# VHH binders against Ribonuclease D (rnd), part 12

Target 1, 374 residues: Ribonuclease D (rnd), of Desulfotalea psychrophila (q6ajf4)
Amino acid sequence: MKQENIISTTEDLKKIVNKALKLDAVGLDTEFVWERTYYPQLGLIQIALSDEECYAIDPLSIKDLSPLGELLADRNTIKILHDAPQDLIIMSQATGATPQNIFDTRLAAGFAGSISTISLLQLVSEQLETELDKSETRTNWLKRPLTEKQLSYSLNDVRYLRATRVILLSKIIGPKIKSWLQEELNLLNNPANYSTIADESRYKKVKGVNKLDRKSIGVAQEIATWREQKARELNRPRGHVIKDDILLEIAAIRPTRPEELANTAISTKAAERYGNDICQATARALNKKEVDLPHQQKRSQLSSQEKGALAQLKELITLKCDILGIDPALLGNSNELKKIIQTLYKGKTTHMRQSFGWRKEFLKDFYQIHRDTI
Short names: E, the ipSAE of ESMFold2; O, the ipSAE of OpenDDE; V2, 0.75 times the mean of E and O plus 0.25 times the DockQ between their complexes.

## First folded at step 1 (VHH)

Design e1 (framework vhh_8h63_2)
Fold by ESMFold2-Fast, scan of step 1:
Structure e1 (fold): chain B 374 residues (1-374), chain A 120 residues (1-120)
Amino acid sequence: as target 1 above (374 residues)
Amino acid sequence: ELQLVESGGGLVQAGGSLTVSCAASGFTFSSYAMGWSRQAPGKERELVAGITSGGSTYYADTVKGRFTISRDNAKNTLYLQMNSLKPEDTAMYYCAADYWESGLYEYDYWGQGTQVTVSG
């Protein structure tokens, strides 16, 4: 019989973890609310020991989640998730543990003749011919008590992960492709994935920042750094302090006085509240030595020869992926493929994930051909 | 001007060990992510190891378990300790720096390199 229980004490959590550590593999998932806070608010952690034995762990009732951290870091029990990175970061932060021995069914689907963007519902339908409940996912996971339907729905996210892993591995025919999948899964073991990104690095995630000149990029870096600190202080999403598009407008004008913020789309209330902080951040950037300013990452338009090489690269990826049963998206997005061409033809020294490991092996013939042409 | 100067390369027999160093000047070393890449004649440039400003490390699968990257912020020096060297490790080794890392493999500054040759 199916066992669907809520775990609300540290003692019961330890019992479930001890059972899990004796198994070869378990399914894991999280439910959280990330609408009005700097850090996501963990609402629920689901674990499947089998398709018949699933539990919902209540982090609102359990103050010490370190026993779950022991499972998360265990090298002998595989933790199976669908689209693992976000859940792993949240669980790592909650437990203090670095994840080890992870199997991401979303990644595995891309190596098993499906797509690497597939939803769990579609994957389970395709692989196990099982239809999961398609009810609304718009649930406040912080509200208690949970309804029976909410609990049942949440446990279905982990119930079939163990079976799904077995089926996906059976569809990966060759040891070479299995080794490529294992290489990707091993990246999830890297402690760097679970370390806090330095505040000074947050500006790099602002789309369009590289279109600014070096002084304005410096201003964007200082404002993004301040924005992270302010967002944490207020316990609010960074966008609720200042949105990325507004940050770019401010960086472009480099305000020395709060009144100059009227030249941006910043709200009157935000300008009154943060104007002095923004101007101080701008001053810090303008006082930096030129060597400490970020370099402008200008993109050049591709020449006709480079466009031809890009078309050849895309064709090679499509044809080879079709033969091997691999999703072309795993090789890189359009911008990454353009960077490959720029690196080969313009001698740019920017490194890319396609220059090492299984992607380098996959693209080896393309690299050899174009090196000889250049 | 930002400057990176590699040293410590040379000839070593297969199975041996070698440490290469990178002396950094002209910038606040402790604030930069640092890395090591290599390039053998006729091959692509390969990132082999990186270290964040906070000290977190990462390695290419080809060198994992054999190479160790480290930094000394007081001496503005980056190190790569290479153990169990193979003939396939023969390459020019380049030091790299990036003020703000957005990913593990983005570097904007490079040194002139130091040659490592493994016999056998």
Scores: ipSAE 0.000, ipTM 0.110, lowest interface PAE 20.8, mean pLDDT 82

Design e10 (framework vhh_8h63_2)
Fold by ESMFold2-Fast, scan of step 1:
Structure e10 (fold): chain B 374 residues (1-374), chain A 123 residues (1-123)
Amino acid sequence: as target 1 above (374 residues)
Amino acid sequence: ELQLVESGGGLVQAGGSLTVSCAASGFTFEDYAMGWSRQAPGKERELVAGIWSGGSTYYADTVKGRFTISRDNAKNTLYLQMNSLKPEDTAMYYCAAGSPAEYYDLLTSFDYWGQGTQVTVSG
């Protein structure tokens, strides 16, 4: 390993960023550790200026990462990542910048005749016929000094991204499909991607919450809100405060006194520590007017006619995607497609990503047929 | 780099059993919700099983009672024990790790996938 491949000072970071800002595109990646903290801990940032010029940036040695933020926010230099969202969130947090002009090779693969869930290793193998070294070694990216092997593996994550982007773009069928990819990539420029979900909305992410009655959903909302605040206060993962399954049990019981927590699987230690907070959260929910409680998202069954329309939609997507070289998964999962049918037949207005942009364009003929029959 | 490496796939007779494994590295495995998704040719990717950091589990109706998901936090390994296999279980099986923002809260929000391991059930 050459020491020149590691950037450990703000001065050297500025030099690399200044070079990057003169290029059309650079590859980026991060390594992190998510131990027992509320947010992941950034261990390494990799950058590829070319296949031959790659650097590992050491965020533990560099206190001011704002020069990297200038690159992230730059509208003239494309930042190429594989599976960009997490890396962008981490780098946005570390630099204070909103990412702009991003190219996600995972998304691009789905528009280029591959699958939109492909790993970087498989993508590089398929597109460049280059086999990346498969390490089975677990590594703590916060530990120093890094080994030559760790640094070599980390740089391979960015080395081929520029070449991969060129090849993927060459495989996309026509300017229309390229514009659809660009619409998806432009979504990564949205500052909302880099803001945390409001605490009061966290309950929506708890699987199974919609199986509860409205009062219990209200309790789940208050407890989930409290749990987020407590997890940040303690700098611990939310599940280390209380697990989702225990949160759902508590919401179903609606405890107003700490002794009622004995009817749940909550540990004695957690009940002693959090029982009063949990009961206060429950009381806040029970004191709300019924109209202010969260609405239960009840699952509607499809009629025979609606099931027929869903089958036609899935067939249309499969056939059209095969012709265009697009991964059907990019149009939506089974639950999203079911929601499209329910919206068309029951006249419900729900926000769907399939109601605007390139997905609306893709589905326009299907929508036209069904609007005329409803 | 977060890495997920699947193994244990292969050809199995209908009614047989198979265990697939996923070796995880580059993140603190014990804190992540983990899952198994599968995709057969011409079909959507389906989440078949998930497991929260605390051990609570989810199963798709298509596999409930036949498949068992488990995790070994000491070995950073995820398992899927598949019993009473059917030809319709034939698919590429992918290991998945949870969403960056809600990594142990949402089993259906996975941002990381492995390369997959092929399971073929003949019969």
Scores: ipSAE 0.000, ipTM 0.152, lowest interface PAE 21.5, mean pLDDT 82

Design e11 (framework vhh_8h63_2)
Fold by ESMFold2-Fast, scan of step 1:
Structure e11 (fold): chain B 374 residues (1-374), chain A 119 residues (1-119)
Amino acid sequence: as target 1 above (374 residues)
Amino acid sequence: ELQLVESGGGLVQAGGSLTVSCAASGFTFSLYAMGWSRQAPGKERELVAGITSGGRTYYADTVKGRFTISRDNAKNTLYLQMNSLKPEDTAMYYCARSLYGSKYYFDYWGQGTQVTVSG
């Protein structure tokens, strides 16, 4: 590999983007560091125009990445990535563009007789019988100059994506399953994926928050909102301010004085630093009217009959996926499958992704046999 | 719309061979597991053989080693090759479509084709 594969100026970036816009498909990837900061620190953006023409774009040298945004938003050139969501978010933030016309090889693998959690390394090994080097996974991608090995490693992440897409599409059974994959890929075009989540909604992502009573959920919302703002201010991961499990403990006890934090596993250092902020956040929640508090998600467990129906649903998915060459994980995780059963048996009006599109078509016979059981 | 039409049945002597066929229409044949069942007078219906969309096969113990199930996705046709036939194999043979694999949940059946083995 040579340094001529590194794009370090806006003019050279525009030249590569102009070439890419004339092609049917390109491979894309990012390298970033996200261990000690609130936002990922973008180190490289890799692009493959062909298996022989690959470039590493240097975001540390190019302050205006908007030309790459033109490619990212282009509806005529397919952008091929492996496990696209995180890379698309970081590129969207860096360029200001909303991604369009994306092909995720991880999702495609799940429709092509493999697993939808497969790594790029394993996928390339299985589909192209090529071994990729893992030695650069712990590299500081912000350090310059890049070594020949680092550059070679980074470009190999995109080099095989075009070939991988062709092979995966050839292994998908028939036009119907290909249309199901395209439906799933089209979800990556949704601008909502690339919008910042409101700080006051961040508490919804805290696992176990729904086990709290409504007052404590209100406290969790205020503390999560404060934590988000503090993490951004300090440029630190949110967990370095307060971990989710500690946040839940605090919300459960609803501290009005800093000394009450001694009843949680919060560190002495964090309690001293943030105790007043935490108590102020708690007070904001406790001063809200009941109508303004977040609604509690239902805590209901499945009945014996509902557990039987869930077992039948899981068996149906396993057997039908074996026939169609689809990874069962694409139909939903265990919590989503439980919600399907609760919707059918308890008459819940809760929106679920299995009630529309290709998943509804996949599950249509199961829904029909349970239509009269509510 | 959905149709399964069996053919190839007939009279055959014990120790002989016979192939029955099933022509499928009205669905994407290649995506479904298919099977053969049989029912003799006074007996329950028995699943004889099954084949998944990927080509994996299942056989009942009564026919294992004597019968071979196969499919031709280009012709939308299912086959059952029956060798070393016994009088006990005399039955109406039915083609079936499965949503969930060769051993499970057959949802559509053909009209059947009669196989009679004389001894």
Scores: ipSAE 0.000, ipTM 0.127, lowest interface PAE 20.0, mean pLDDT 84

Design e12 (framework vhh_8h63_2)
Fold by ESMFold2-Fast, scan of step 1:
Structure e12 (fold): chain B 374 residues (1-374), chain A 123 residues (1-123)
Amino acid sequence: as target 1 above (374 residues)
Amino acid sequence: ELQLVESGGGLVQAGGSLTVSCAASGFTFSNYAMGWSRQAPGKERELVAGIESGGYTYYADTVKGRFTISRDNAKNTLYLQMNSLKPEDTAMYYCAADWGEYSRKYSEDYDYWGQGTQVTVSG
């Protein structure tokens, strides 16, 4: 393939979008570089109008991507992606639009008798019996001109998405399973997915934070919040400001003066640059009322009775999924299932995705049985 | 019945390399998070490496840059390639599995373990 398939002007982008808006479904993908910046750097956006009509949109040449945003938000044209969340976030940021009417072939594979973690190459091989060439999965998508291999690879990522969707839907025969898939796909329409995650919540993703006492978790929250703001200001990865392990050490000692940072593995340069900000973040946490501090979520061992209930839950999921032809992983991982058991036995009012929607429906009989036992 | 069977342990000289393997059966291997933990005499069990169903890996600081975890879903086999071995790496190495796709950082996060394979690094 050659330059004919590259869209490099806003006018040509509008023409392709107008064509796409007349179709029932199109395939979409992105290529990006995310190594030394806070935000991913968008390199390409691929679109498939059919298996014979595919285009690579060049965001480095097009200043106004808003026409693509009109397609992304359109409720009448389905946008088909494989493993959609990150691509949708990147396209939402680039266009300002909230994605609507999305079909994720990775999710659909899990409802269609395959696995919900399948790669696009393996899915296309299994469903269409088509082998894609060994692809350039790691390359600099910001460099120009694009090689023929880069262009070919990028277009093949979208070329078969329409056909793949048709085949997957043909394997999901029951209306109930189709409604469960649609419920999962509808979650991708939620604007909350595409707004900045609250900086105050970033500490929850720091592994080991729950091993700290509540005051130190409060300090970790304030430092993680500050770190996100500083990383964005500098346009650098959060770990280049302060690594997670250093953040935990700082939170544990709760420094009120910069010289106390010498008790952590923080570099001299980072301590000199950020010491005052870190101490101010600590002070903000220490000035909070105890009721306003984050709750500690320690890992706990299951009792013998709870382990029995967990084994029953896993067996029920395995047997029912085998009958329905859906991937058990869609119900939750082992830690999520342990949380279900702990919630049922301790009467906790803990938010979990298995307490509502299709997963609640799937698990209804299990919940009913165990609600009568405490 | 879920089974994890480790192999490939043995005596190796300091600075040498060794690969241990774990053969998994009785479950859909590709949907499980897998890991390697070790326990040296008189020490706590340590998770040295983890790999999610989606391929994301985790390494303990003690082995990062020296050990490589990998999986072969077609063969239902987990591997740990150990390079630049030190006497401090001497331990019983256990294969671990947990149902689901999400990352595991701690040994207690895994529900299933094998019987272990002994790795002894002589100085």
Scores: ipSAE 0.000, ipTM 0.165, lowest interface PAE 20.8, mean pLDDT 83

Design e13 (framework vhh_8h63_2; at its last look DockQ between E and O 0.02; V2 from the best seeds 0.00; counts 0 for: pae O 12.2 > 2, unsure alone 63.6 < 65, grease 27.2 > 24.2, SAP .79 > .668, placed apart)
Fold by ESMFold2-Fast, scan of step 1:
Structure e13 (fold): chain B 374 residues (1-374), chain A 120 residues (1-120)
Amino acid sequence: as target 1 above (374 residues)
Amino acid sequence: ELQLVESGGGLVQAGGSLTVSCAASGFTFDSYWMGWSRQAPGKERELVAGISSGGETYYADTVKGRFTISRDNAKNTLYLQMNSLKPEDTAMYYCATEVYLGSYTVFDYWGQGTQVTVSG
């Protein structure tokens, strides 16, 4: 095993960071475990200075990761990742730094004639004809010493990122499309990406919450807020406090007494442990005025005319993306496209990512046509 | 300070072979990904071949099996061996580094280029 590729001290970390800061670009990745804690447990950070010089940084041995934070925030060295958001959040949390000058090869693939959901394995295979090991024996990244296979897999996640970036940029059609990619990459520099979602907003991520009435959505918001605070206090995943489906059942019945929790699938131990907290959260929601309750995001069915406009929008996106060599998925998912149509036809002032920047530029002719007919 | 100087272009018959070279100076050549791009009359510039610091190679489908990229880190020189040349390979050939290929400007390709003309 090549243990010499593992960085286990702050001093050695500073040495590789100093080398990285003299380069125009480096590859980065993380391995983590997120099964039993509120925050992901960082197991490994990989860095590629070149395809010949790659290192695995051991966060379990290094108390001070601030040198990595200096690299992460550096505006002169590009950090190349594949599907960057989660890795950047984890590294930001570990270092305290806000990422800057990021290149996401997943996003770039979508602008370079590939799909924006392509795996790194497939992307490298297509570009370099290098077959990466597909055995996928990815397992506990917190175990030490790392196996030779684990180390090999982890370093392969960064080894070819510099080459991949260059090849992708060479396939993008013209400076206009390159500027659109740069707009999208610049969003990764926003500090808001690395701040915690407010506890009061966590209920929005519970699938099925919008099927509840407004009072029950209010209860779900209060319980979800409490659940976040309790999960952090206990250092456990939110689902280990209360699963989303149980949270929805509780919100639907709006319990005022712990005994009412028997009408849900909550465990006896959880009901005993949390029943009073849950009922207090419910009471907070029920004491709110109607104007202070969360708005219900109902999915409305499209009219025949709106369905026709949606089909036209999808056709325009498909045809224009084919010509420009970009993935239609980058323009928006099915729900976002429906929202565009509803906004245009119902005269709503809904804020959408398709109403500004490169997506607005892409869709300008479609918007002009509908402004003239409605 | 950073300089890329292409050479070795010329007129060659269809089916023939030609090697173009790029002499690099002003940077740590062995640390960079290097490549060859070409621009044919009336066509967009395309990356035809690339090679990493460690020797991993990339080839565009249009040249795969016919062109071979190589590097000599001791001489700071990049090579492109072109075999089975076709009239469609007629282009100005440019040496490129990852810095220039990653640029969003028309000045992505720093070398002066070397003209390759393939006749029938």
Scores: ipSAE 0.215, ipTM 0.664, lowest interface PAE 5.9, mean pLDDT 85
Fold by OpenDDE, look of step 2:
Parts: structure tokens; C-alpha cells; sequence
Structure e13 (fold): chain B 374 residues (1-374), chain A 120 residues (1-120)
């Protein structure tokens, strides 16, 4: 592929975007590096207007990506991506635009008789009988100039997306399943998906946080909030500020003095650098009223009856999905299924995606049998 | 992939008869319970008839004695013979497949349905 397919000016980008806006669908992909920074570093954007017409957009050379934003926000042109959410977030941040009218081929695959976690290479191989090379997956996408091999590889990630979409849609049988897919795709149009999680809610993402007592959870919340802000400020991964496991240890001991951090796995350097901030965060938590502290989400053991119900639920999902030709994973993971049962039997008000939309409809009979209206 | 295609609906006078059919594909038809559901405007969907793989039949009280469900496994086709039709039988009729889970039954349908209208 000739260097002629690299777009490095806003003017050339506008030309391509104007062409794209006249099409029914385009393929998009991004290459980025996200190892040592808080934000991903965008290295390349690929666009396919057709199987034969693909371009690599160089974000390092183009200061104004607003034309791409126009395309992303356009409601008429379908933007086809594989595993779309991460790429969309990156492009949204780069352009300031809210993505509209997205088609996710991975998601669609789950409704079309494949697994919902299928890679693009596997999907293309399966659907188009075309083998793609994986040799450039770990390349430095921030380095210029890009090699021909890198360019060729990157463009292959978008080249077949249009064809793949058509084939996937053709394999989805019945208006009902198609409507389910569309429901999922519509979620990608919600601006809320591209908003930043509140710093105060970040603690929920810390693995193991629910093992802590309520006060310690409060401490974890404050530390996680601080960590997020610090990571952002330093443009470093949050784990480079303080690892999750160490955060939990700190939350458990509730340090009031920096010296108390020596009882944790935190490094001496980190303790010196962040010790005061961590103790201040801890103090904020400890000064809160109990009613203002986060609730402990206790993993309750399932009763025998609940276990039985869970087994029935799993069986139902398996059998029905087999009949429908969709991936059972679309209904929820093991934890989500457990939550369904807990909600039904214990009345826990947990937000579950299975209480809404096509999943609710899918599970409707199960819910009725268990005398619960979710 | 499961496909159910209903046919045979139409306009009929009260007291008349009508047979609707469902062509099934994409699954082992003879191994599953099949059924007919209907939905009238502003009402919830209701199961009106079911038939097991072995030929055992179920009927809602509202249609007992008037409707007959049957299946032809060789043709992968489900039938509903409706006699003595009433205006209250007016609804969209859907073919459904049943998954039996030992302790309870779940129905699902994929077709567009066939409209049955009974005039008074």
C-alpha cells in the first residue's frame, strides 16, 4: 500500500469525509498506545469507503480532526467497527463528537450464530473465508514514519467490515433477533457512554472492595477518588499511582499518619510522595456520617432453593439460545445471573440489564414463574 | 436458526371456521412442544393451545371444545383448527415453540403472526 493512502492534512481529511458522508456505511478502526498514560494515545485511524478504497488517517499530523467528528456524529452514515466501545471513546475524545449510527460487528456476531467475543480475524475468516495477518498487533503506532507493512496491516482491519456487516445481517434470522441487535446498537448512541465516570464512583471498579467493612469502603472511595484525580493530573495509569490491592490494604488499615502505611505493600517512594494525600483522603472518609458511606454489597451465599433456580435459569438460557442461534453470553455473565436470582428471591434493588429491553423479554417467562415482576 | 411462519388467517363470520398453520424450521421440530398464542389489541398475549412431541394437547378454557391443535412432524407443520369462532377470538395468532425445563414451560415465538378477525 502506497504512502498515498495516508491522510495527513485537514483538507484531505475533509475530502474523504465528504465522500464518506455520501455512503450508506463506512468501516472504522483505531490504533492506539495505552500503556503508560492515563489517556490512550491515538496513533492511527483507519477508514474504509470500500474494499478497495481504504485510508489511514494520521492524527499526529492533523491538529483539527473536526471533519472526522462530523462523520462520527452523522446519523445517516453507518459507522462499522469491531468491538466498537473503546474505539468510539477514543475517537469521541479526539474529535469532541458523539458517535451516532454505529454497527458493532462483534456484537452482531453474537446474534448471528457466532460467539460475542470473536476477534475480527476470526470473524473475517469465518464469514468471508479470508485470512488476515496478526503480525503487526504489537507495533509502536506512535512512531513515524509508519512502514508499509504496518499500513497494510492496519487497513486490513477495516477493509472487510462493510462486507462482514452484510453477511452477519443476512445470517440473523427473524425480525425479533434483529430488533434485539438494534436495541444493543442503539446503546452506542447514548452520549452517557462517552462521559467520564465520576471520580467518586471509581471505587466500585476496584476488585475486592466489597470484602471491606462499610467504613473501609468509605476510605476506599476517598482514596480511589484521589487516585483518579492524581492519575489524571500526572497522566499516568491509576495503577502506577497506587495498585488496587494496595489501595484495599490501605483502606482496611485506615491510616491516620503516613508512617502507618509501612504496614502495607506500598513502596517507600509512593508512601513518601502520596502518604499525606492518602491520610487526608482517609480522614475525609472517617469524618463522614455513616449514612453517607457507600453500602456494602455483600456476596450472600445462595440458598438451596436459589441454587436450584439458578440452575434452571442457566438451563433456560442455554436451551433457548441454542434454538435461537445466539450466544448465551449475551444474556449475562455468571455474576449477573446470580444477581437475577438474588433479586427475585431477596428483593435486592440492584440495577440489572436483564430487567430491561430484549433481555427482560427473553427472560419474561422465567420471571413470571417465580412470581416476581422486575 | 429457528423460523416460524404462520399462515391461514383472515376474516370470518361469527360461528364460522378457520384453520391456521405454522411452518417450522431451524430446529428439531418433533422433539419440542409447540403451541399457539394470540394477542388481541390492548390485551396481553395468551397461550390458547399446546401440543407435546408425543401428541398430548392443552387448551385454554376459552377455546376448549372449539379449537383443535395438531402437528405433522413429517412436514414440520403445526395446525390450529378453529370452529365456532366468536368476535372475542379476534387476534393476531402466533406459533410458538415450547421449552420444557422439568418444572415449568417457556414459550417463544419468532413469526410475524397471522391475523384472525371474526365479525359479529
Amino acid sequence: as target 1 above (374 residues)
Amino acid sequence: ELQLVESGGGLVQAGGSLTVSCAASGFTFDSYWMGWSRQAPGKERELVAGISSGGETYYADTVKGRFTISRDNAKNTLYLQMNSLKPEDTAMYYCATEVYLGSYTVFDYWGQGTQVTVSG
Scores: ipSAE 0.005, ipTM 0.267, lowest interface PAE 12.2, mean pLDDT 88
Fold by ESMFold2, look of step 2:
Structure e13 (fold): chain B 374 residues (1-374), chain A 120 residues (1-120)
Amino acid sequence: as target 1 above (374 residues)
Amino acid sequence: ELQLVESGGGLVQAGGSLTVSCAASGFTFDSYWMGWSRQAPGKERELVAGISSGGETYYADTVKGRFTISRDNAKNTLYLQMNSLKPEDTAMYYCATEVYLGSYTVFDYWGQGTQVTVSG
């Protein structure tokens, strides 16, 4: 591919967006670097107006990407992506727009009889008998000029998305399964997808935090809040400030003096840089009233009866999905299926997608049988 | 900007009734699953009721028959009518929308909550 396929000015971007808005569907993708920074570094945005008309939009040259936002938010033109959510978050941040009218080929592939974790390369190979080059998957998308190989690779990531969508839709048998796919696609339009969770909630993402007692969870909350703010200030991954396992160690000790950090695996350098901040976060947690502390979320073990029900659930899903021609993974991951069992047998109610919509309908016979046997 | 604001909580006697509301703004309310969760002191957060865009409802067994979820799409407002209230219903009540951010990732969004206290 040639330099002429690169959009490097706002005026050329506006022209491409105006063409795209007149089409029924366009392909989109991004390339970014995100291994040593808090914020992803957007390196390229690709758009396919057709298999033959594809462009690479250079965000390093274009300061105002808001014209692309008009396309992203448009309810008439479908935006086709493969494994859409991360790309949509990045483009939403870059353009200021909330994406609308999204088709995700990875999600649709699961409803069309493929594995729902399928890569774009494999999907294009299976559906179009076209082999995509993988040699540029880990290249530096921030370096300029782009090589011809980088450009060719990036444009091929969008080139076939329109055709892939048509083929996938033709393979989804029956109006019921098509309606299930549409339920899932509609969720990508929810603005909540593009909202950042509050800093004070980040502690919930730390694996193992539920093993701490309530005061230590409060300390973990304060340290995680501080860590998130510090990571943003430094533009570094949160784990480069303090790793999760170290955060848990510190929270368990509840250090009020920096020298107490020597009782953890924290590095000497991190203790010198952050020790005062960590102790201040601890003090904030220890000064909270009990009502203001986060709650401990202890897990229940499954009984042998419950393990048997889980096995029956998995077998039902596998059988029914084989008959319907859809990927069993669409019904839920292992943890989600365990939550179904806990809801049925222990009376726990948790917010889960299997309690609503097509998944509830899919599982209705299982729910009925096991409610009758409990 | 997306906002969920709960209101209508308060103190009520056992056996009484109360309606809590959730005003949603910054998005097209009628396209999404909406729900009510609650968290009592010392307990984990639990889903109490949910309603789909098409009006299909869910209720936890502990509230079934006593609570009714509804939505007014014209006003972007979610309601929970709570009847025959028990002291066990005392909790902070939150509204949320169900979201999907990947193959199997579902993120909840929560408001600030509204306190319901049932005495006696």
Scores: ipSAE 0.012, ipTM 0.526, lowest interface PAE 8.1, mean pLDDT 84
ESMFold2 (binder alone), look of step 2: mean pLDDT 77; pTM 0.777

